# VHH binders against Protein EARLY STARVATION 1, chloroplastic (ESV1), part 16

Target 1, 368 residues: Protein EARLY STARVATION 1, chloroplastic (ESV1), of Arabidopsis thaliana (Mouse-ear cress) (f4i9g2)
Amino acid sequence: RSEKSEERRFDQKMSAHGAGIKTSSSAVPFASPKSRFLSKQEKFYPRCTPRLTGPQSRDTPPKRDTGIANEKDWGIDLLNENVNEAGTNEDGSSWFRESGHDLGDNGYRCRWSRMGGRSHDGSSEWTETWWEKSDWTGYKELGVEKSGKNSEGDSWWETWQEVLHQDEWSNLARIERSAQKQAKSGTENAGWYEKWWEKYDAKGWTEKGAHKYGRLNEQSWWEKWGEHYDGRGSVLKWTDKWAETELGTKWGDKWEEKFFSGIGSRQGETWHVSPNSDRWSRTWGEEHFGNGKVHKYGKSTTGESWDIVVDEETYYEAEPHYGWADVVGDSTQLLSIQPRERPPGVYPNLEFGPSPPPEPDLPPDQPQ

## First folded at step 3 (VHH)

Design c41 (framework vhh_4orz_3)
Fold by ESMFold2-Fast, scan of step 3:
Structure c41 (fold): chain B 368 residues (1-368), chain A 123 residues (1-123)
Amino acid sequence: as target 1 above (368 residues)
Amino acid sequence: EVQLVESGGGLVQAGGSLRLFCAASGFTFSSYAMAWLRQAPGKRREWVALIYSGGYTDYADSVKDRFTISRDNAKNTVSLQMNSLKPEDTAIYFCAAKVTYHYTSGYETYDYWGQGTQVTVSS
């Protein structure tokens, strides 16, 4: 088959995605944990002092595509311990725990706990750090950072944070979640990186997204997507995915959609670049008027074009489903952080607070 | 129930050929990228070949020009034609499926896996 046949198949896939939207509020394209969910330990052991056994081995790479909503450990119980201890397991591996407490200006307080281990010969090691931060602006943060390497030469790094921002003047609160994960193989030319974020406010404004990229030997891939809901029925969603191979072939598809109460638009592009740098693309779009008519249009580098109006119903609804009440329950641990007592007559500096985590600047380092 | 069933493996002499088949059921086959991966004794699984839903194919350097991946959407089957086999091609060969066309071919990125079929190449 020619390369043109493969390009036609990508076009059909893009056209299928552009064929109109018939979706309900239940098709909101993000997963949040249930607002009433509590950790098993909190539910069943609300007054128990945490029991410590030596830490289990945590020297395995994280799974890809775990997302922010999953794999949130309840190791925050370790923050309630003032422990500095170390030991040796039966297999000769060693482990440690340490904790600290930092105070700063404007009511800044950070509690942290770190644990880690290494194999008897040092060929494998791992660390895990948990922290909570607060200050007098109403800022609260929970976080974890995990990293490790194994005897096969694999290495990995993972972090997630949950943050409460308070705007006292406007009486707004916003909860932000972020996670970054990466792993690199010691035996293959392989690695991957994922960044996820979710932001919600008390009025139902929502922003979610992800940036992903990776490589296995001679194939590399990138995937980005975002979603935005204004809390008043408007939605913006977009996706941008592309890949390349050892031969210099590249291909991708990207699209966006904007809707409010069944009225809106979708548009996208599928593209391909051959090893000879010949570029092909097809762009497509839809205008949804909310009256049972949809305008569909598109064009390609090779001269295909269409501009038609069809009878098609649009059932798309954006939902302000994840409002503050729905998010607060999922953030019980964050909201339980006790800030330092503020002396009478001392006013917080509203510009004080930790900066959000920096966005990744570089793809994962990969073996040559 | 999702199922991938490999067949066609066996013993072959160096320089010979084998054709592997994978029969898929329980999912929309035509929407999935299909891959072959292999695991040699004492080694990690490595990616061998990939065919996207649109028919584009990729191969590991070690098998380029010797192996050909193909699919038959009407029969829900993916095949791997292996020519000029070498002793280092000895491995268990796994059929795998993934819905995301732009993901890496690594072990962790596949949605569904077969049980594997043994290929042994004698010197």
Scores: ipSAE 0.000, ipTM 0.105, lowest interface PAE 19.3, mean pLDDT 68

Design c42 (from a35 with S30D G55D Y100W S103D; framework vhh_4orz_3)
Fold by ESMFold2-Fast, scan of step 3:
Structure c42 (fold): chain B 368 residues (1-368), chain A 122 residues (1-122)
Amino acid sequence: as target 1 above (368 residues)
Amino acid sequence: EVQLVESGGGLVQAGGSLRLFCAASGFTFDSYAMAWLRQAPGKRREWVALIYSGDYTDYADSVKDRFTISRDNAKNTVSLQMNSLKPEDTAIYFCAAERWGSDWYPEEYDYWGQGTQVTVSS
């Protein structure tokens, strides 16, 4: 096979590298075009002016599901630049870059780098802070916070974090990634918020999800999804997306699937509510018994229905495409964080269970 | 029916601490940003603290490093720990909820509590 076709088949190969069990989506009947009820919601985008002098903003790591993206070559490398500089541009705008190193209790160490700029009158500004944290519990954290505003009153902020929880006494290891982004208009009722997270442990437990909300052109929308793997063969995946107008029209689409050992279900609903509370919906479902039979059913408020049992093998992903081994391999910068040297005879304060280590004091600027 | 009920307000001496609670019901709490706002005598209502559905927090400059907002999604509660209280913190404190998490649009919060009085004496 040709070298050129290998790149085209990359997604297919990654899809095939799950547990070998795939959820059959082609057998699910869809009654209404999703685009009618869940047309892509537009986001408000603040206007940013390029900076020709001084420090430039660096990219945050993208959200990952495949293991292809690498943590290398994103802005965290600024932590290796011990720079304190400031300047003024010819237009009267100013910029700065500063760095620091904080030490605290229980071996806490934080290295950080901050840069930013502001217009001559302060009507436009941006700040970007990058950090690494560690302590003697084996906790390690990489992070970034970015924020800004423009002369039109628009504002934005984003954060990205990657953390390692490691406890050799309890044999616990976890890596968690998350990011949050927000933008707000200063001149109209428009804005959006989104958060995504990925959590992995050494036993195969995996949790991924996103929560997104926004408003633009007198329409509000919400989009949520989650994927949960317990590391014991149980899988839960779901989405819930809906939108509304100021006149009270609402529409949405939601589905979930739950599987364990070839037994499980999938179900979903596409729905619409008029301003007078008249509701249309179409529901569908599948029951998988693990015996080569699948019960498929559905109905709509307008009279469509089906209820059949078919001969079909149940396929589902028992583990994520991107899991513990992948995230450990891609977290080289996190894992290379050097904690403080621990003196002989001094033991870390260890917490066992769901509570994280005490949150360290880090002075990143929060959005306005 | 949606309800937000504040508690924990009272009279405290300057330098003291109070913890406010807000019990929420009737909506998908986990999906909402929760905020605390306050209104001092003779002043307009102002935003104090916000916690997004993803647990990120934000604070007004006047309360930063003194106040801490937190939420318990299992109990549908949000709380505000107020430390190092000053006479300027005297106000009626309101709990509010909104689906898209805005500290910029207090007039457009989806749900509001009735408020709880906090009085700080010198």
Scores: ipSAE 0.000, ipTM 0.187, lowest interface PAE 14.2, mean pLDDT 73

Design c43 (from a35 with S31I S53T S102T Y105F; framework vhh_4orz_3)
Fold by ESMFold2-Fast, scan of step 3:
Structure c43 (fold): chain B 368 residues (1-368), chain A 122 residues (1-122)
Amino acid sequence: as target 1 above (368 residues)
Amino acid sequence: EVQLVESGGGLVQAGGSLRLFCAASGFTFSIYAMAWLRQAPGKRREWVALIYTGGYTDYADSVKDRFTISRDNAKNTVSLQMNSLKPEDTAIYFCAAERYGTSWFPEEYDYWGQGTQVTVSS
């Protein structure tokens, strides 16, 4: 199960693109023989390290589009434990689990839990740190960092965090989630890197995206996508995916869409470059007029072209499937973080951002 | 205080080599992806090379066979080895860092150095 959970955790980020209301992006009136040669992403996965006793790795929270299980998914209960324990297995491997509580300036508070293990010879090791942070600006953070290596020289690293920003009037301003993951082979030129982010503000502004890179079997690939909503009816979505081989073949597919109030456009390009630098491409576009007419056009380097106007209803996702109200509802653990009590008249030192509101003075005492 | 300080720039003849260094301080270097970008006179800033936290590298097509980026997490340093320099490589070279990986877009970097001048004479 642990290996299956690890596979799900690593693959989940690759499946984030296209969540929500499905939009039509097909502007191509005919099939391309070259489009069938775009390969799917291939990822390297580190081999499982056997664990005999001690703490087990906990799953990093997934991107939360469904709001399913806050405490069980994140592991906030771990921060309520006061532990400092270590052990050694019969094979000479060791493990530890510890917790702590740090205080600092401007009301800074951090509760953390750390666990890890190491083989007898140090050829395999892993560590995980889970934390919550807060300060008097209303900043709150949940985070996790994991790293490890196995006896074959494979290594991995990941982070995940969720942060909350409040304005000086204690209003919720922004919630951001992000994660970065990577894995590297110790025996071959193989590995991958992924980052994703979700940003939400109380005014309905939303930004989501991911940047991914990998190398396996003498092939490298890049995948980027972004999704932006201004909270006022504008939407921008885009993808850019491409790959290359060590033999010099490259191929890719990219598109974007921009819509506001039923009017907008989509455009894209599918391309291929051979080892001798011969380039093929097909570009396509759609103009949506908001009146039941769509202009579809495109061309290829081999001379195919089209330029037509069709009767078609415009369909696009005007608002994020998962937005501010959803993220606030799903961030119950982040919202439950209790900051240090702020003494009267003490304000955090903010070199950027708004100044805290002035504290009202008491009227002077006036003896008769 | 976060600082990125570039060094190693200078004047070199076409076909020559230079190595640029970037010393980082004020943040946890090992969890930041590092990049080099350049700006030639009268042109916009462009990305040159990047190195991810795991050590994987990527390069702009114009430099792919000539430049090598590397990092040393023990010294909080990123380096750019530039070989077979051309007059077209003349630019101010900037070191940049991004917390959640690296970006192809100059606007997405968290921290920037002040730049170091590289001039390649014909």
Scores: ipSAE 0.000, ipTM 0.197, lowest interface PAE 12.6, mean pLDDT 74

Design c44 (framework vhh_4orz_3)
Fold by ESMFold2-Fast, scan of step 3:
Structure c44 (fold): chain B 368 residues (1-368), chain A 123 residues (1-123)
Amino acid sequence: as target 1 above (368 residues)
Amino acid sequence: EVQLVESGGGLVQAGGSLRLFCAASGFTFSSYAMAWLRQAPGKRREWVALIYSGGYTDYADSVKDRFTISRDNAKNTVSLQMNSLKPEDTAIYFCAAELYGSDWYGPEDYDYWGQGTQVTVSS
């Protein structure tokens, strides 16, 4: 059965790369199609938090998937409740809610709320923390961190953050979003890790990407992709996916494209390595000259090869799907954070150019 | 400058214990998964232990229940506690950092590497 799964993945990569040597171009990945890896991730994410009972029990806010802040999903109301309470349910499980408001140097302010629960025997537990941070440099941050484990030994952890960096002296404003998620089985050889990020500045520079890792039974897989736009018409997109088995078999598929004003290249490789280290590969590429000519080439270890120039117009929009205004509009929760008022004559601790914000002190993962 | 500096290696008798440390600088340590890999004389490099940015851990089957990986984000350090050491644990141990984390040694999987520290286990 695991063999059938491996065959499907390998065949899918070959199909995506294209059958035959008459075309070497492949469709560019888009943000919306979910990979088979994401389906496994969704299946493996353990949702084994203990049921809390009682008139004051509340549902955990919806999980934020990744990327774009949504007012509905952020859980801002948790920060406004300002409650500290704990109790024990009739089944012997315990629960708590904590909130805090920390102040520091340079106008640092952190509002946070944390909730969690633990089964009677301590074999299952979960924690969820939400926070907002700001300081006088124009820094603003929203975040959430969730983690837990169940009695079967399954464990999970996830975080999501959105950050505004604004340096009035350098005229730089940028928004960075990131999410990390992971889960691990206590009974099977199975687990996964996923990191997503999006970064935007007010000048149109954009970087997006993801790094994913998973294992199930005898197989491990890695998936990476990135997109970069310089705000001046240049674009870089790439994907790299590979897998391996306990027998030492490895296979992968990777490609990239780089364009500026209709001039650029696409290239890729589909590869396979047997347990005895014999490597098969098929490489392809396109060079777009911006003059109505495209050079298409490729080769395989089995002797296929092509090297041709064709008449073809290249149309490529280098602008990202989202512009800065769309990103700012989706960041209304972040932008609504109220920083501390500065005393008269006090100025932010600014260095020349954009300064990385100090790493914020997070609440502890577990209550004492 | 990105730097990973290992320490704590040395000579120990079979059944003994050692604790390795890795001090990291020049990158946002708390965002990175940290790993220990080892290379025994005449063998290829192998993965030993991994700790994700969130603190969750994974181990190679050969070291499960004997080794424990941990991290201290306030000090930018990762540690490997090695118990019940065996002669076959003799190797150069490397600290490595990776943005998304991986439990396997892959040439492209680790962004940064230390120079290694020698561990020798005598029979």
Scores: ipSAE 0.000, ipTM 0.215, lowest interface PAE 14.1, mean pLDDT 69

Design c45 (framework vhh_4orz_3)
Fold by ESMFold2-Fast, scan of step 3:
Structure c45 (fold): chain B 368 residues (1-368), chain A 123 residues (1-123)
Amino acid sequence: as target 1 above (368 residues)
Amino acid sequence: EVQLVESGGGLVQAGGSLRLFCAASGFTFSSYAMAWLRQAPGKRREWVALIYSGGYTDYADSVKDRFTISRDNAKNTVSLQMNSLKPEDTAIYFCAADRYYGSWYEPSEYDYWGQGTQVTVSS
């Protein structure tokens, strides 16, 4: 953690609904049932125990979880082992560890390691797979996938991956990270799913987001957010969270902001709908003109309203807290992946690179 | 350009088997979750099977123990082995790709789709 990151957190963006309107008396519930559901799962493993993924910050992706690897060691030593072994723990549970190395077209190479276990009576099982992939396009990938299930039909699944794309047409490198977690009950209509992603390019383009869904105790909930930075000063951020019950009650909270060069807008809505279809809503917005004036407006279904122009400095976060230099610094294992040697005269197949640039000899458009 | 091209569909008698293939191009196939969905006449698209980039598989209850999904990252293909086919399996089968699919929570949201291949199971 850098001091600069701490200063940026201190200077976090302020919201109109926190600044002058009293909009938080009925906050939307959005607690994940993950920890309750995961506590139902059993895991049997050798002495090098994978750690369970801890609670995550609400609006940030989870940290990479290498399980049995050191915090600074992605498990690269596991990928270098040629192993096929199995055993039985003192409690009668079984475990195995295996590795492989697959080669394919266009220089494709995958090195992987897998371990897993099963309870003595076969009533629960779990698996972890670790991999690195590369090919001749400049593609590199690290990944881990964990899963488990029991005889009651309960199951859980977690994955994390980090990918490097090399775009030779635009001379850009992009790094993408994603993590997904899921758990579901075999006996109850209950489960949850969480996915996070973050994407960065060498020019400062950044995209982050998360989608979360869950169901527990006859209540379903959705939580989504996204952030986009174009590297040229444009920022788009949004959240959308809502829930419902089988009795027909629904409620939600959403907001969006978009800015470029001090000009932009924020807007949001907090709402609920009763089982008899009575709707309450409070909407708010800000228009920022870039000239020291901000138009603030809003209304509710119960009759409160405001529409004012104030003298106010526009504040927003124009840069992501974590960017290209940070992600490169944290991607040592990914960047160290060695692709297969390319034979002389063989050219990489660029499957999804950007279209070649238009012909430079096309005349420029005439003025007017 | 992203393309997903299905093949292997056709007419088969109840109790028979078919193997569907999907050839992918235009994206980093090995990083994507791949799925099969189907649409019967007059019905919405239904999720059938899913395989994640790491090899984890999941299946709709209606096809568990009968269908097997697999992938070949070296060839950019995904396949669906369909055994013990029933007349109610008659549908157009679509190949789909998604980096961030939420399994049973989002039955119809995918980044890329094929055009579909017809499977008809006679009684």
Scores: ipSAE 0.012, ipTM 0.518, lowest interface PAE 8.0, mean pLDDT 72

Design c46 (from a35 with A97R Y100W W104Y E107D Y109F; framework vhh_4orz_3)
Fold by ESMFold2-Fast, scan of step 3:
Structure c46 (fold): chain B 368 residues (1-368), chain A 122 residues (1-122)
Amino acid sequence: as target 1 above (368 residues)
Amino acid sequence: EVQLVESGGGLVQAGGSLRLFCAASGFTFSSYAMAWLRQAPGKRREWVALIYSGGYTDYADSVKDRFTISRDNAKNTVSLQMNSLKPEDTAIYFCARERWGSSYYPDEFDYWGQGTQVTVSS
């Protein structure tokens, strides 16, 4: 339904908030994920945990999603048990639990605990390792890695780590967190991968992101996003999600925004490619001048286009806001790591940063 | 911009050792699995070793117990210690960033170095 008139086009519609803004912003940019052309894909979770019995059930809590708070707290308790045990179940399956302690240069220390099991014929296995690392440069790390495979050929792997850097007074901090999860089917051409990271420093610099990729039912999908804040008012956010089928259909949605003190831009593209390589796309953009005016523009391959300037005050609040307490306050277990005692008169070597060799002794027979 | 630069290749006698290094830049190194792959003359590229972001390692059967992959997240480097080298280990060795966090096929790596030549004489 057209409400367009010549007078509104040249005068009123160029400055009218309701008609101009509603026309440009009602379709693009989308206000919510449900407005996106790209459909949400359900994650594929094969049944990858081996059916091992006995000591494994006693020694290992139920497998959980990789979560920084819950699984990290659990793993620290395992590091304190300091046990070395192995056994064989009646069905011929084996299990082990071991712990170790590695020391290196510049006060490097790694405590680790590893457990695992294997079926009698080796067709299924699983391993789980937890570690903490520190040195004299103010470096601390917590991590876990879990992996396994079953007799059906399914495999799975997940890890998370959290790293802290503090100055010699323990007051300047940078925290880096990452997690990765993966599952692959042995009976189908199907699997998924997810990686997430989060970094901050005491000045409010922040970088967050995720990369996700999967295949199921002859369809592949990729989902990526990132956020960057420089701690000085600059913000960069972006998302790029797309999918394809073996039949050659592809579709996606991507956008980015960059702002500094209410001045900036947003832009994006929603696109589709048919099996015949026919491409449809809709691109859009906004330029925010900080002067009470916003330039909104866009076009589509079907001939839609708009290029208007509207009266709109831009309010963009930088988020998140991080200070020292925000950077370190929620990392209680990481902060609880006790570095090796530094002898009087010995100073950490900060020239090359933290040096973590030697690494934990990791088995060469990880999932293949 | 993602960059991977290999070093440490050369000529060695059978039974000898070499250590390869890969310097990475332009991405969050600690968040990616890294791999070494090799290509011998007239052969397809083959996966040799992979190290996950958490430090876990996987090896091809042909190099298991002879090669050791390791990483230094503070220096953004991955290295490959090659022991008990055989003439069949002669190849160009490539450092690669894993696209998915774990993969054994060249097609699943999104960034590669230019390669370093390893020649093992009999």
Scores: ipSAE 0.000, ipTM 0.163, lowest interface PAE 15.9, mean pLDDT 67

Design c47 (framework vhh_4orz_3)
Fold by ESMFold2-Fast, scan of step 3:
Structure c47 (fold): chain B 368 residues (1-368), chain A 123 residues (1-123)
Amino acid sequence: as target 1 above (368 residues)
Amino acid sequence: EVQLVESGGGLVQAGGSLRLFCAASGFTFSSYAMAWLRQAPGKRREWVALIYSGGYTDYADSVKDRFTISRDNAKNTVSLQMNSLKPEDTAIYFCAAEIRYSSGWYEEDYDYWGQGTQVTVSS
């Protein structure tokens, strides 16, 4: 039935993320009979899968190796070339590539490369900017920003960066990765936005997350998740998904789990709100004692309630949610950045800031 | 109409505490992430704390372990408990609905901002 289909959908989506603690138990609550609120909300529970035009493909300069627009390694290789070029393709479209090298205080160095193109009539355009930065504090950064638009009025942009910080006193390295991307339709009120981040230190402390937002046909949807590991066996994971229509119908599913060495808890809520503000909700929880016993409890607005202790083994298997290496590759390129040579007797100025500059040191947009 | 109204700001000595409140109206508060951002004189607006619709919290490194964000869905309020205040915490503090990660997306929902409340920490 519809409520079970919703529970299965959310469960499958959680599994698709590849994150979770393995247990012999199911987190699915006891079945409850449908209320009037459930029946109304099921009739008004629209599908949230948008159909979007993809990002505009980029033009590649003639007589050059071609890369995929999302190919990180290809763009990074361009930082080794100090070339400024422009031209016109046979179809009348234009392209350019420019590069620069900026130096600053405390050993700051930024090397960047930018390329872009326009269709003959100017109705389509794209740009890509790639950079690497370093300074004498041990800071290193790689980044890219891509954007474009097509003749249909669709537009898109994407950025990602990877940053290395050094802790001078503990000799710890921390790597922080982040990415943002979006696409908008030019013909429909439709589009999507994603933000992803990962942070790691040398002791195994890890924080990952994502925020996603989209809209199609006057329906908006949000997906958020996070993971935290302390490097000592403690884990926190959570997911929050919800959607709404212009008419005020809302629905969602959220859950959180915290574990250490087979001891921990999970809890969650699946909810619906009708346009007249009638709310249906089902909440559930589990307490895992690490001794072969699990306490399961929950309740719903339809009158369902449970509070039981069962015999059940709990196992923790750390399965990473999503591998950053699958998207951007490993940190080899970041670690290969060569800082400026430090003169003898000159010390890094840590008051300059262990954090990256607020904005990338990119070239200004070129007049078209 | 959506409104976010901050209160609780003031002057406090270093090491002291303040609690900021944000009263929200005109939208389904429980479904939105709520954030606090601050702006010191002559500086850009800086993110401070976030509480997601599910209750998970996140903090800027500069305030972690000193500040606590919380929400009360029954009262449509979000609050920021600020402990061990430092002169560097002096700023105008703004309440915002949904952290805006991308400009010009869905402006009616996540571009809600309060007018701000002044926090001054003296040494």
Scores: ipSAE 0.000, ipTM 0.174, lowest interface PAE 15.2, mean pLDDT 67

